# Ledger of designs, part 386: VH-VL binders against q9umr5

Target 1, 268 residues: q9umr5
Amino acid sequence: SYKPVIVVHGLFDSSYSFRHLLEYINETHPGTVVTVLDLFDGRESLRPLWEQVQGFREAVVPIMAKAPQGVHLICYSQGGLVCRALLSVMDDHNVDSFISLSSPQMGQYGDTDYLKWLFPTSMRSNLYRICYSPWGQEFSICNYWHDPHHDDLYLNASSFLALINGERDHPNATVWRKNFLRVGHLVLIGGPDDGVITPWQSSFFGFYDANETVLEMEEQLVYLRDSFGLKTLLARGAIVRCPMAGISHTAWHSNRTLYETCIEPWLS
Short names: E, the ipSAE of ESMFold2; O, the ipSAE of OpenDDE; V2, 0.75 times the mean of E and O plus 0.25 times the DockQ between their complexes.

## First folded at step 18 (VH-VL)

Design yf4 (framework fv_nofazinlimab; at its last look DockQ between E and O 0.77; V2 from the best seeds 0.79)
Fold by ESMFold2, look of step 18:
Structure yf4 (fold): chain C 268 residues (1-268), chain A 123 residues (1-123), chain B 112 residues (1-112)
Amino acid sequence: as target 1 above (268 residues)
Amino acid sequence: QVQLVQSGAEVKKPGSSVKVSCKASGGTFSDYAISWVRQAPGQGLEYLGEIIPIFGTASYNEKFKGRVTITADKSTSTAYMELSSLRSEDTAVYYCARTKYDILEGFSDFDYWGQGTMVTVSS
Amino acid sequence: DVVMTQSPLSLPVTLGQPASISCRSSQSLVWSRGNTFLNWFQQRPGQSPRRLIYKVSNRDSGVPDRFSGSGSGTDFTLKISRVEAEDVGVYYCMQGTHEPLTFGQGTKLEIK
């Protein structure tokens, strides 16, 4: 019947946050096995993203092995970056739909309330000094900090985002691209009223240029160079874009209309 | 001056629930996480979980998952801990304490504590 | 869960003499490559706990300089260079590096 669904949470989050999403899936797709991974909860969500990817990989392997016909991923906020890395590093993944729920896929560059909570004495223009240091790269939020005004520092210091985007040469780039391209569909969800992801178009692989003008996915170098397979996926018809206004960052997994419009159709 | 002021002592019967409050003053409530720790009479300290008011999210020690609920009301600068299905071994002083999550300085755990709330569970 | 083991559990000391409390964790308390979130708390009789030391060796404001913390990895020590009457109470180490946060069993310091 329905493929199993694996859920990966975001920053300062836990499996409890997804109780409403679980209800929606049960009502529309009864019998679906849904696993909300209860790893890296609370402060552990600040651990380096490669540590989180390793732990989540270990958890998903047995689930995927039990479902040879495939699984779906629903990955929220920071969790969407974890999931994209999983698709790259696992040569044996069988993911059909990767559903990216308001995730900062091209990075973050914003003075939002949660950044001020974590960086109370700093402004976004100065965070590159913290985040692009070895000390800052010990924390997950700095692993996807993307300062458009210090691109050289980003490219050299980012231990996670620059690598999974193929923005820096590394020996696994070809293998990671091949693995990522095995996904059936990439479903991108986000919206202008999110309030946390900055720019909100990062959820659709859009991002700032040096003048802080948002360039969309098709204008990004990573797309044009097809560094990790975005151009190939788009040409294959495998990318679904589902923007929705009026949803704040903490409400994406508890909005019924969002679920019915953007998520439900992809849970075959 | 920071203060965490907790609700008064309670006596409960087994199987019932208790809800303890922790009101913050002298600082910005949303700048901190609020954690709950308990201490049975003559015993050590045990962490229950925390709430992050600005995110509206809570995390729990697995030992208490399913019985404890931690919430916050930003408008009154108050955190709450509710423990259900009470047992005699839940007799303890329940403390709230705060944590600062600052990436530059690192985690500053429990730099200030409430006065404690005695909860007695008797048959 | 990370187990925090304190030694000794009972520590009678004469006034003016030094005291030392050991705390060992079952896992490294280093956060990846950097910070170590090991804390020390004092609980005087009938009172709430009070933090003395954070991040291994940093003394909180208002804590006398006779208190010091040291250690790394899995082994940590709280020292009192000269015990005063006001130091009676129970001392706890606590780790904040791993979920859930865990405390040592406590060390009861008494004046003999």
Scores: ipSAE 0.743, ipTM 0.863, lowest interface PAE 1.3, mean pLDDT 92
Fold by OpenDDE, look of step 18:
Structure yf4 (fold): chain C 268 residues (1-268), chain A 123 residues (1-123), chain B 112 residues (1-112)
Amino acid sequence: as target 1 above (268 residues)
Amino acid sequence: QVQLVQSGAEVKKPGSSVKVSCKASGGTFSDYAISWVRQAPGQGLEYLGEIIPIFGTASYNEKFKGRVTITADKSTSTAYMELSSLRSEDTAVYYCARTKYDILEGFSDFDYWGQGTMVTVSS
Amino acid sequence: DVVMTQSPLSLPVTLGQPASISCRSSQSLVWSRGNTFLNWFQQRPGQSPRRLIYKVSNRDSGVPDRFSGSGSGTDFTLKISRVEAEDVGVYYCMQGTHEPLTFGQGTKLEIK
């Protein structure tokens, strides 16, 4: 039998977005128990990510307990960060494949319509004033705002991304790394035509340097220091990178070709 | 100046589907979210769900999940609410309403409403 | 779901007299360190709802100053200092802090 699949949605999203994915999984892996978690839907997805992590943890624990052979996670957009944090804080998770579906794994720093929609009176260059305040950090989108021009503020004020990345020292860093390394495979999915994740390489743990030059995962300090296990995972062949062009952000979970190429192979 | 104009009244049989439209004017459609609220005759207001056209994402009241589908067409500044498997209890006036999201200012819910669409479900 | 409880459900008022409607939520409507998303709507007979108050105490444009909202946490109040004939209708409180959004039962204001 196939391992259960747990799906975590993104910002302002709900389980309905994954109706096509469910169809694809049912067609190609009949009998698979797929659970799309309807937690923190809609505006609730703006709540602090650690609050979301706790809620999702409570939901996945009983699912994992009923699946001793393991489960697969498919986590979309903001959900990918939630899932990575889940795997970091859970010392007993049994996740075989963690599929990060167009997630800003290294954070977000873009001036997109998406951002302008949420911050109609602000530009990306000014968001650090908001996002790196205690008030700003109470919003999920600020929890993974990664301003390359204000690294000090990011490292000191980011209450989520900097911590799960191990970029700021904290007492749980070693344990979180150990927990995260329990994952069988980390499947990273994203692409240049996403239009929302900025830079799109963030889905592959790439990100801007101080000059807004995009560096690859292997050039990131978190990799070089193996702060949360990326280097170790890569060394043991546990990281799969699946870039795909021609897919917009809202289409990653409904594209059949993407499913067959990047998702299906890991739903064993 | 801002207006939400909904489609006309509908009479449907049980088990069928209805699709109500809501066209926005007087503002930028993509700057807002569109929600749907219904009101049975002589009853209160009930939230159905919301769509954020710019994101293409929708969220729903769990009570209606599986039956309600909210969509939007940015090119025509129109939102849609489709309710399937209609039953007599679905007889109500259905409203669309506009919501502004602003991280700094907060959520400004339902500052403008449509005129309502009466949906009658009867055998 | 957050339950919104209004009281009274029926409110007969003499013209020129004040009116007060209470709304209680089953849990706190404070979003974070900032805003509380409690709204008041007026629905006149045969019309669509109209927002009067947003974020507890802010009046919408065109809303007379005789309407005022107050409260915090789980307890909120809409007050009308001097009821006028045009105020006849049903008033609803609504919370926008938690999904799904929920309304009070409504308070029917009538003139004695």
Scores: ipSAE 0.850, ipTM 0.921, lowest interface PAE 0.7, mean pLDDT 95
ESMFold2 (binder alone), look of step 18: mean pLDDT 88; pTM 0.915

Design yf5 (framework fv_nofazinlimab; at its last look DockQ between E and O 0.57; V2 from the best seeds 0.77)
Fold by ESMFold2, look of step 19:
Structure yf5 (fold): chain C 268 residues (1-268), chain A 123 residues (1-123), chain B 112 residues (1-112)
Amino acid sequence: as target 1 above (268 residues)
Amino acid sequence: QVQLVQSGAEVKKPGSSVKVSCKASGGTFSDYAISWVRQAPGQGLEYLGEIIPIWGTANYNEKFKGRVTITADKSTSTAYMELSSLRSEDTAVYYCARTKYDILEGFSDFDYWGQGTMVTVSS
Amino acid sequence: DVVMTQSPLSLPVTLGQPASISCRSSQSLVWSRGNTFLNWFQQRPGQSPRRLIYKVSNRDSGVPDRFSGSGSGTDFTLKISRVEAEDVGVYYCMQGTHEPLTFGQGTKLEIK
């Protein structure tokens, strides 16, 4: 029988957005129990990510307990950051595949049309003044805002991303790394035509340097220091990279070719 | 100058549906969420849900999920609310209102309202 | 759902005298650290609602300074320092911190 699948949505999503993904799973893996978590909907998807992690943790515990052979996570957009934090804080998780579906894993530095309506200013170079304030950190998008031109502010002000990346000292860093490394596979999905995740390579742990040149995962300090286990996972063959062009941000969970190529093989 | 103009009054039979429009002017339509609120005669205000026009996604009060559909047409700067399987207790004035989401100041709910649309459900 | 309870539900006031309306929520309206999304609306007879106060105490543009809001957590108050004839109508509190958004029952203000 197939392992249960848990789906974690992104900013301003609903469970209805995943109806096509559910149908694909049902067709290729009949009998799979799929749960799309209906938490932090609407404006509540803007709640601080640690608050969301706590709520999602409470929801996944009984599902994981009923599946001792393991579960899979499919985590979309902002939801991929929630899931990565879950894997770090839960010493009792039994996740086999963590499928990260166009998630800003190294952060966001783009105020595209998709995001401009949330900001009082439309220029991304000025958003650090809002996001790296205590008031901005009350909102989820600012928890992973990553301005490559204000690295010291990011390292001091980020209440979420800098911590789960191990970029800022904290007493749980060793335990979080140990917990994250219990995952069976990390499946990274994204592409250049996403239109929202900026840079799109953030979905593969790539990000801008100070000159806005994209450095790939293996060039990032968090990888080189193995701060939360990326180097270890890659070395044991546990990281799968599945880029796909031609898919916009809202279409990742409704594209059949993407599902068949990047998701289906990992739903054992 | 922001203005929300709604479609005219409707009289409907039980079991039918109604679609109310809300046309926005005096701003960038995609910068705001459009919400729907109703008021039965002599009663208070009740939130139905909202749409985020730039994303095309709607979020509903669970009480109305399954009967309410909220949509937006960016090309005409118009939001729509459709309520199906009408009952006599759905007789109300239906308002649209806007919300500005702002990560600096927080949420500015319902700073502008439409004029309201009376929907009467009778047999 | 967060229940918003207003008192009084009926408020007859002598012209020129102060008025006070209480609003209590069944849960804290603090978002996370400090933002509190508690709003006050006025609905004059035959009109659409109009926002008076947002985020507990912030007055909207064009709202007279005789209107003020205060409170924290679960307990909030709208005050009118000197009631005028144009203030007749129903006043609603509303919370925006929790989904779904919910309103109080309304307080009908009348000149006696």
Scores: ipSAE 0.803, ipTM 0.895, lowest interface PAE 0.9, mean pLDDT 92
Fold by OpenDDE, look of step 19:
Structure yf5 (fold): chain C 268 residues (1-268), chain A 123 residues (1-123), chain B 112 residues (1-112)
Amino acid sequence: as target 1 above (268 residues)
Amino acid sequence: QVQLVQSGAEVKKPGSSVKVSCKASGGTFSDYAISWVRQAPGQGLEYLGEIIPIWGTANYNEKFKGRVTITADKSTSTAYMELSSLRSEDTAVYYCARTKYDILEGFSDFDYWGQGTMVTVSS
Amino acid sequence: DVVMTQSPLSLPVTLGQPASISCRSSQSLVWSRGNTFLNWFQQRPGQSPRRLIYKVSNRDSGVPDRFSGSGSGTDFTLKISRVEAEDVGVYYCMQGTHEPLTFGQGTKLEIK
């Protein structure tokens, strides 16, 4: 039998977006119990990510309890950050594969049409004034805004990403790292043609330096310091990187080739 | 001049499906979300769901249990609402309406409405 | 779902007199730092709804200043300082803070 699959959606998303993914799983892994969590759908997905983490935790706990052999998580876009935080705060999760599907794992600093859609009167260069305020931190998108030109503000004002990354000291950092390391495999999926995640390497824990040069995961301080366990996971062969070109952000969960190549192998 | 123009009246049998269109003009289609609201004869307003064309995401009122499908065609600036497994209780005027999302200003819901589409479900 | 309760449901008014409609939500409509997504709509006979007020107290363009919205948290009010013949119709409050969006029952304003 196959382990249950739990799906967490992204910004402005709902379970409807995953109808094709459900079809693919059913065809290739018949009998798999797939639960797409309809929490914080639509505009509710703009609520603070810690609030979302708490809600999703309440939903996944009973599912995990009924699956003693473990479960798989497929977490799309913003959902990938929710899931990473979830795995950090849960000391008793039983996640085998954590599949991060085009998620801004190292944050977002994009100036795409999507950003302009949400901030029609702002540019990414000035968004720090909004996002790194107490008011801005009440919106999910600001919880993982990562301005490489205002690192001091990021480290001090980010109420979510800086904490789950262990970039800002906090009393739970050691425990969160321990909890996250319970994951069997971390599957990172993304690609250069995403068009939303910026830089797209963020899906692989790459990100801009102060000169907006993209550095890889292994060059990041969070990796070098193993602040939340990336270095440890890599060392034990638990990190899988699956880049794919030619896929736009809204197509990651509905592309058959992507599913077969990057998702299906980890649904056991 | 912003306008939302909907398709014409429909008469349907129970168990069938209806698809209503809403064409937007006078603005940038992708800058907004399109929502659908219905009103049974002599009754109030009921929210069905919305589509965000730029994101390609649709969200629904759970009361409809998957009977509603909302889509959008950016090339024609047209949103669609399909309701399946029609019942007599689905007889209503169906409206599309526009919503603006802005993190700073908040949600500006339903600043413009379509003219409505009457859908009659009868044997 | 958030329940929106309007009062009264029927509102007969003499021309030139003021009118007041109450709208109560089953939970707070405050989103963040005071932002509250409460809207008022007017629906004249045979027409589509028209938004009059957004975010509690902001009038849409073209809406006469005799219309005003107020309130906070869970209690909101639409006021018409001097009712005119063209004001006949049904008025709805609507919350956009929580999914799914929900409307009040409607208040039918008629001229005595």
Scores: ipSAE 0.864, ipTM 0.928, lowest interface PAE 0.7, mean pLDDT 96
ESMFold2, look of step 18: ipSAE 0.753; ipTM 0.866
ESMFold2 (binder alone), look of step 18: mean pLDDT 88; pTM 0.914
OpenDDE, look of step 18: ipSAE 0.859; ipTM 0.924
ESMFold2 (binder alone), look of step 19: mean pLDDT 87; pTM 0.904

Design yf6 (framework fv_nofazinlimab; at its last fold request DockQ between E and O 0.86; V2 from the best seeds 0.86)
Fold by ESMFold2, fold request of step 20:
Structure yf6 (fold): chain C 268 residues (1-268), chain A 123 residues (1-123), chain B 112 residues (1-112)
Amino acid sequence: as target 1 above (268 residues)
Amino acid sequence: QVQLVQSGAEVKKPGSSVKVSCKASGGTFSDYAISWVRQAPGQGLEYLGEIIPMFGTRNYNEKFKGRVTITADKSTSTAYMELSSLRSEDTAVYYCARTKYDILEGFSDFDYWGQGTMVTVSS
Amino acid sequence: DVVMTQSPLSLPVTLGQPASISCRSSQSLVWSHGNTFLNWFQQRPGQSPRRLIYKVSNRDSGVPDRFSGSGSGTDFTLKISRVEAEDVGVYYCMQGTHEPLTFGQGTKLEIK
């Protein structure tokens, strides 16, 4: 029988967004227990990511306990950051596949219509003034805002991303790394036509340097220092990269070809 | 001027469906979430759900899950609410209203409302 | 769901006298750093609801200064310093901090 699947949604989402993904799983893996977590739905997805991690942790514990053979995570958009933090803070998680579905794993620095929608009077060049303040860090968007031109502010002010990346010293760094490395596979999914995740390579742990040149995962300091286990995991053969062009941000969980190519193989 | 103009009154039989429209004008449709609220005769207000056209996301009140569908057409600046498997208890005035999600200023819920659409469910 | 409880549900008031409506939530409506998404709406007979107050105490554009909101956490109050004939209608509190958005039962204000 197949391992249970836990789905963690993105910004402004609810469980409804994943109805097609649930259909695909039911067709290819009948009998699989799939739980889309109905937490922090809609506007509550803007709550601080640590608050979301706490709530999702409490929800996944009984599911994992009922499945001692393991579970899979499918985590979409900002949900992939929630899931990565879960893997770090849970001492005895039993996650086999962590499937990161177009998630801003190295952060976001996009001057998109979505930015203007939430911050009507701001641009990506000046949003650091809001996001790198105690006020801004109370909102999930700002928890993974990553301004490559204000790295000192990012490192000092980020209450979430800089910590789970191991970019600041913290007392839990060794434990979080150990916990994260318990995962069986890390499946990274994303693509150049996403339109929201900026740079789109953030879904693969790539990101801008100070000149806005995209450095790939293996060029990132967090990889080179192995700060939370990426280098170890890659050397173990446990990182899968599955890029796909032609998919917009809202379509990752409703594209059958994407599912069959990038998700289905990892739902043992 | 900002306006939310709804479709006209409907009379429906139990078991059928109704689809109410809400056309926005005097502002940018994609800048707002559109929500639906109903009011049964002599009763209070009840939230049904919202759609955010910019993100393509929908969020429904669990009470109506499986019966309500909220959609939007950005090209016509129109939101729709469809309620299926109608019962006499669904007789109500259905309103659309808008929300601005502004991080700095805070959420601005329902600063403008449609005129309402009476839906009557009877045999 | 967050339960919003209004009191009283029926409020007969003499013209020119003050009126007060209480709204209590089943959990805190504080979002962050002083943001509390508690709103007040007025529905005059035969009309759509109209927002009066947002974020506890901020009057909307065109709302007379005789309307004021106050409160914090779970307990909120709408006051009308001098009731006018045009104030007849039903008043609702609504919370926007938690999903789903929820309204109080309504308070029917009448001139006695």
Scores: ipSAE 0.774, ipTM 0.871, lowest interface PAE 1.1, mean pLDDT 92
Fold by OpenDDE, fold request of step 20:
Structure yf6 (fold): chain C 268 residues (1-268), chain A 123 residues (1-123), chain B 112 residues (1-112)
Amino acid sequence: as target 1 above (268 residues)
Amino acid sequence: QVQLVQSGAEVKKPGSSVKVSCKASGGTFSDYAISWVRQAPGQGLEYLGEIIPMFGTRNYNEKFKGRVTITADKSTSTAYMELSSLRSEDTAVYYCARTKYDILEGFSDFDYWGQGTMVTVSS
Amino acid sequence: DVVMTQSPLSLPVTLGQPASISCRSSQSLVWSHGNTFLNWFQQRPGQSPRRLIYKVSNRDSGVPDRFSGSGSGTDFTLKISRVEAEDVGVYYCMQGTHEPLTFGQGTKLEIK
């Protein structure tokens, strides 16, 4: 039988967003038990990501326990960060494929419709004043705000992304790296026409330098230092990069071609 | 000047479906979320769910998951609520309401309401 | 779900006298960022609900200053300093801190 699939949603999402994905999985992998976790749905998705990680952990533990052969994770958008953190804090997870579906894995820094919607009176150039405050860090979207022009503030104030990236020293860095490396495959999905993840290369652990030049994963300090295991994963062939053009952010979970090309191969 | 105008009253048989519309005017439709709340005769208010047209995301009250579908058409500034497998206890006035999300200002729930749509389910 | 409990459920008031409605939540309505999303709605006979108060104590535009909201954590109060005839209706508290959003039972304000 197929390994169970656990799905984690993104910002303001719920299980409804994955109705097509469920159909695709059912058609191509009949009998697969797919669980879309309806936790922190809607406005609750704005809660601190560490709070979400704890909630999702409680939900996935029993699922993993009943699946000794392993499970697959499909984590969309903000959910991809939740899942990465989840795999970092769990010393006994049995995740075979971690599918990061258009997630801002290296953070977010853009004047997107999402930003304007949530911060109608702010621009990305000034958001550091909000997000890198203790108050700002109480919102999930600020937990992965990565301002390349205020790196010191990011490193010191980011209570989530900087930690799971190992960019700031913390007592759990070594253990988290060890835990994350338990993953069988890290499948990174994203694309240039996403329109939300900014830069879109963030889904592949690329990101801006101080001049807003996008550097690839292999050029990132977290990779070079192997702070949370990216270099190790790549070396053992455990990282899969699946870029696709022509897909908007809200379509990654409902595109059949994307599913067949980037998701389905890793559900066996 | 903000208005939410809902479709007219409906009379339905048990087991059927109903779809109520809510057209927004006087503001930018995509800047807000639209929620649906119902009120059975002589009873209180019950939250059904929400849609954020800008994101296309929905969130439903678990009580109605599987039966309620909320959609939105940005081109017409109209939200819809469809309830299937209707039963007598679904008889109620259904309201749409607007919500503003602002991280700095906080969430402004239901600052404007539609006029309500009476849905009667009877055999 | 968060249970919102209002008291009283029936509130007969003499014109010109003050009125007070209590709303208690089954858990704290305070977000980690400090905001509390407790709202009060007025529903006059035959009308749609109308928001009076948002975030515990903020009056909506056009709401008379006779109305005031207060409270914190799990205990909240709506006060009307001098009840007028137009205040007749049902009042609901509603929390927007936890999904799903939930309402109190409603308090029916009537004139004696």
Scores: ipSAE 0.934, ipTM 0.960, lowest interface PAE 0.5, mean pLDDT 97
ESMFold2, look of step 18: ipSAE 0.754; ipTM 0.864
ESMFold2 (binder alone), look of step 18: mean pLDDT 88; pTM 0.913
OpenDDE, look of step 18: ipSAE 0.922; ipTM 0.953
ESMFold2, look of step 19: ipSAE 0.736; ipTM 0.861
ESMFold2 (binder alone), look of step 19: mean pLDDT 88; pTM 0.916
OpenDDE, look of step 19: ipSAE 0.927; ipTM 0.956
ESMFold2, fold request of step 20: ipSAE 0.735, 0.731; ipTM 0.858, 0.851
ESMFold2 (binder alone), fold request of step 20: mean pLDDT 88, 88, 88; pTM 0.914, 0.912, 0.911
OpenDDE, fold request of step 20: ipSAE 0.931, 0.931; ipTM 0.959, 0.959

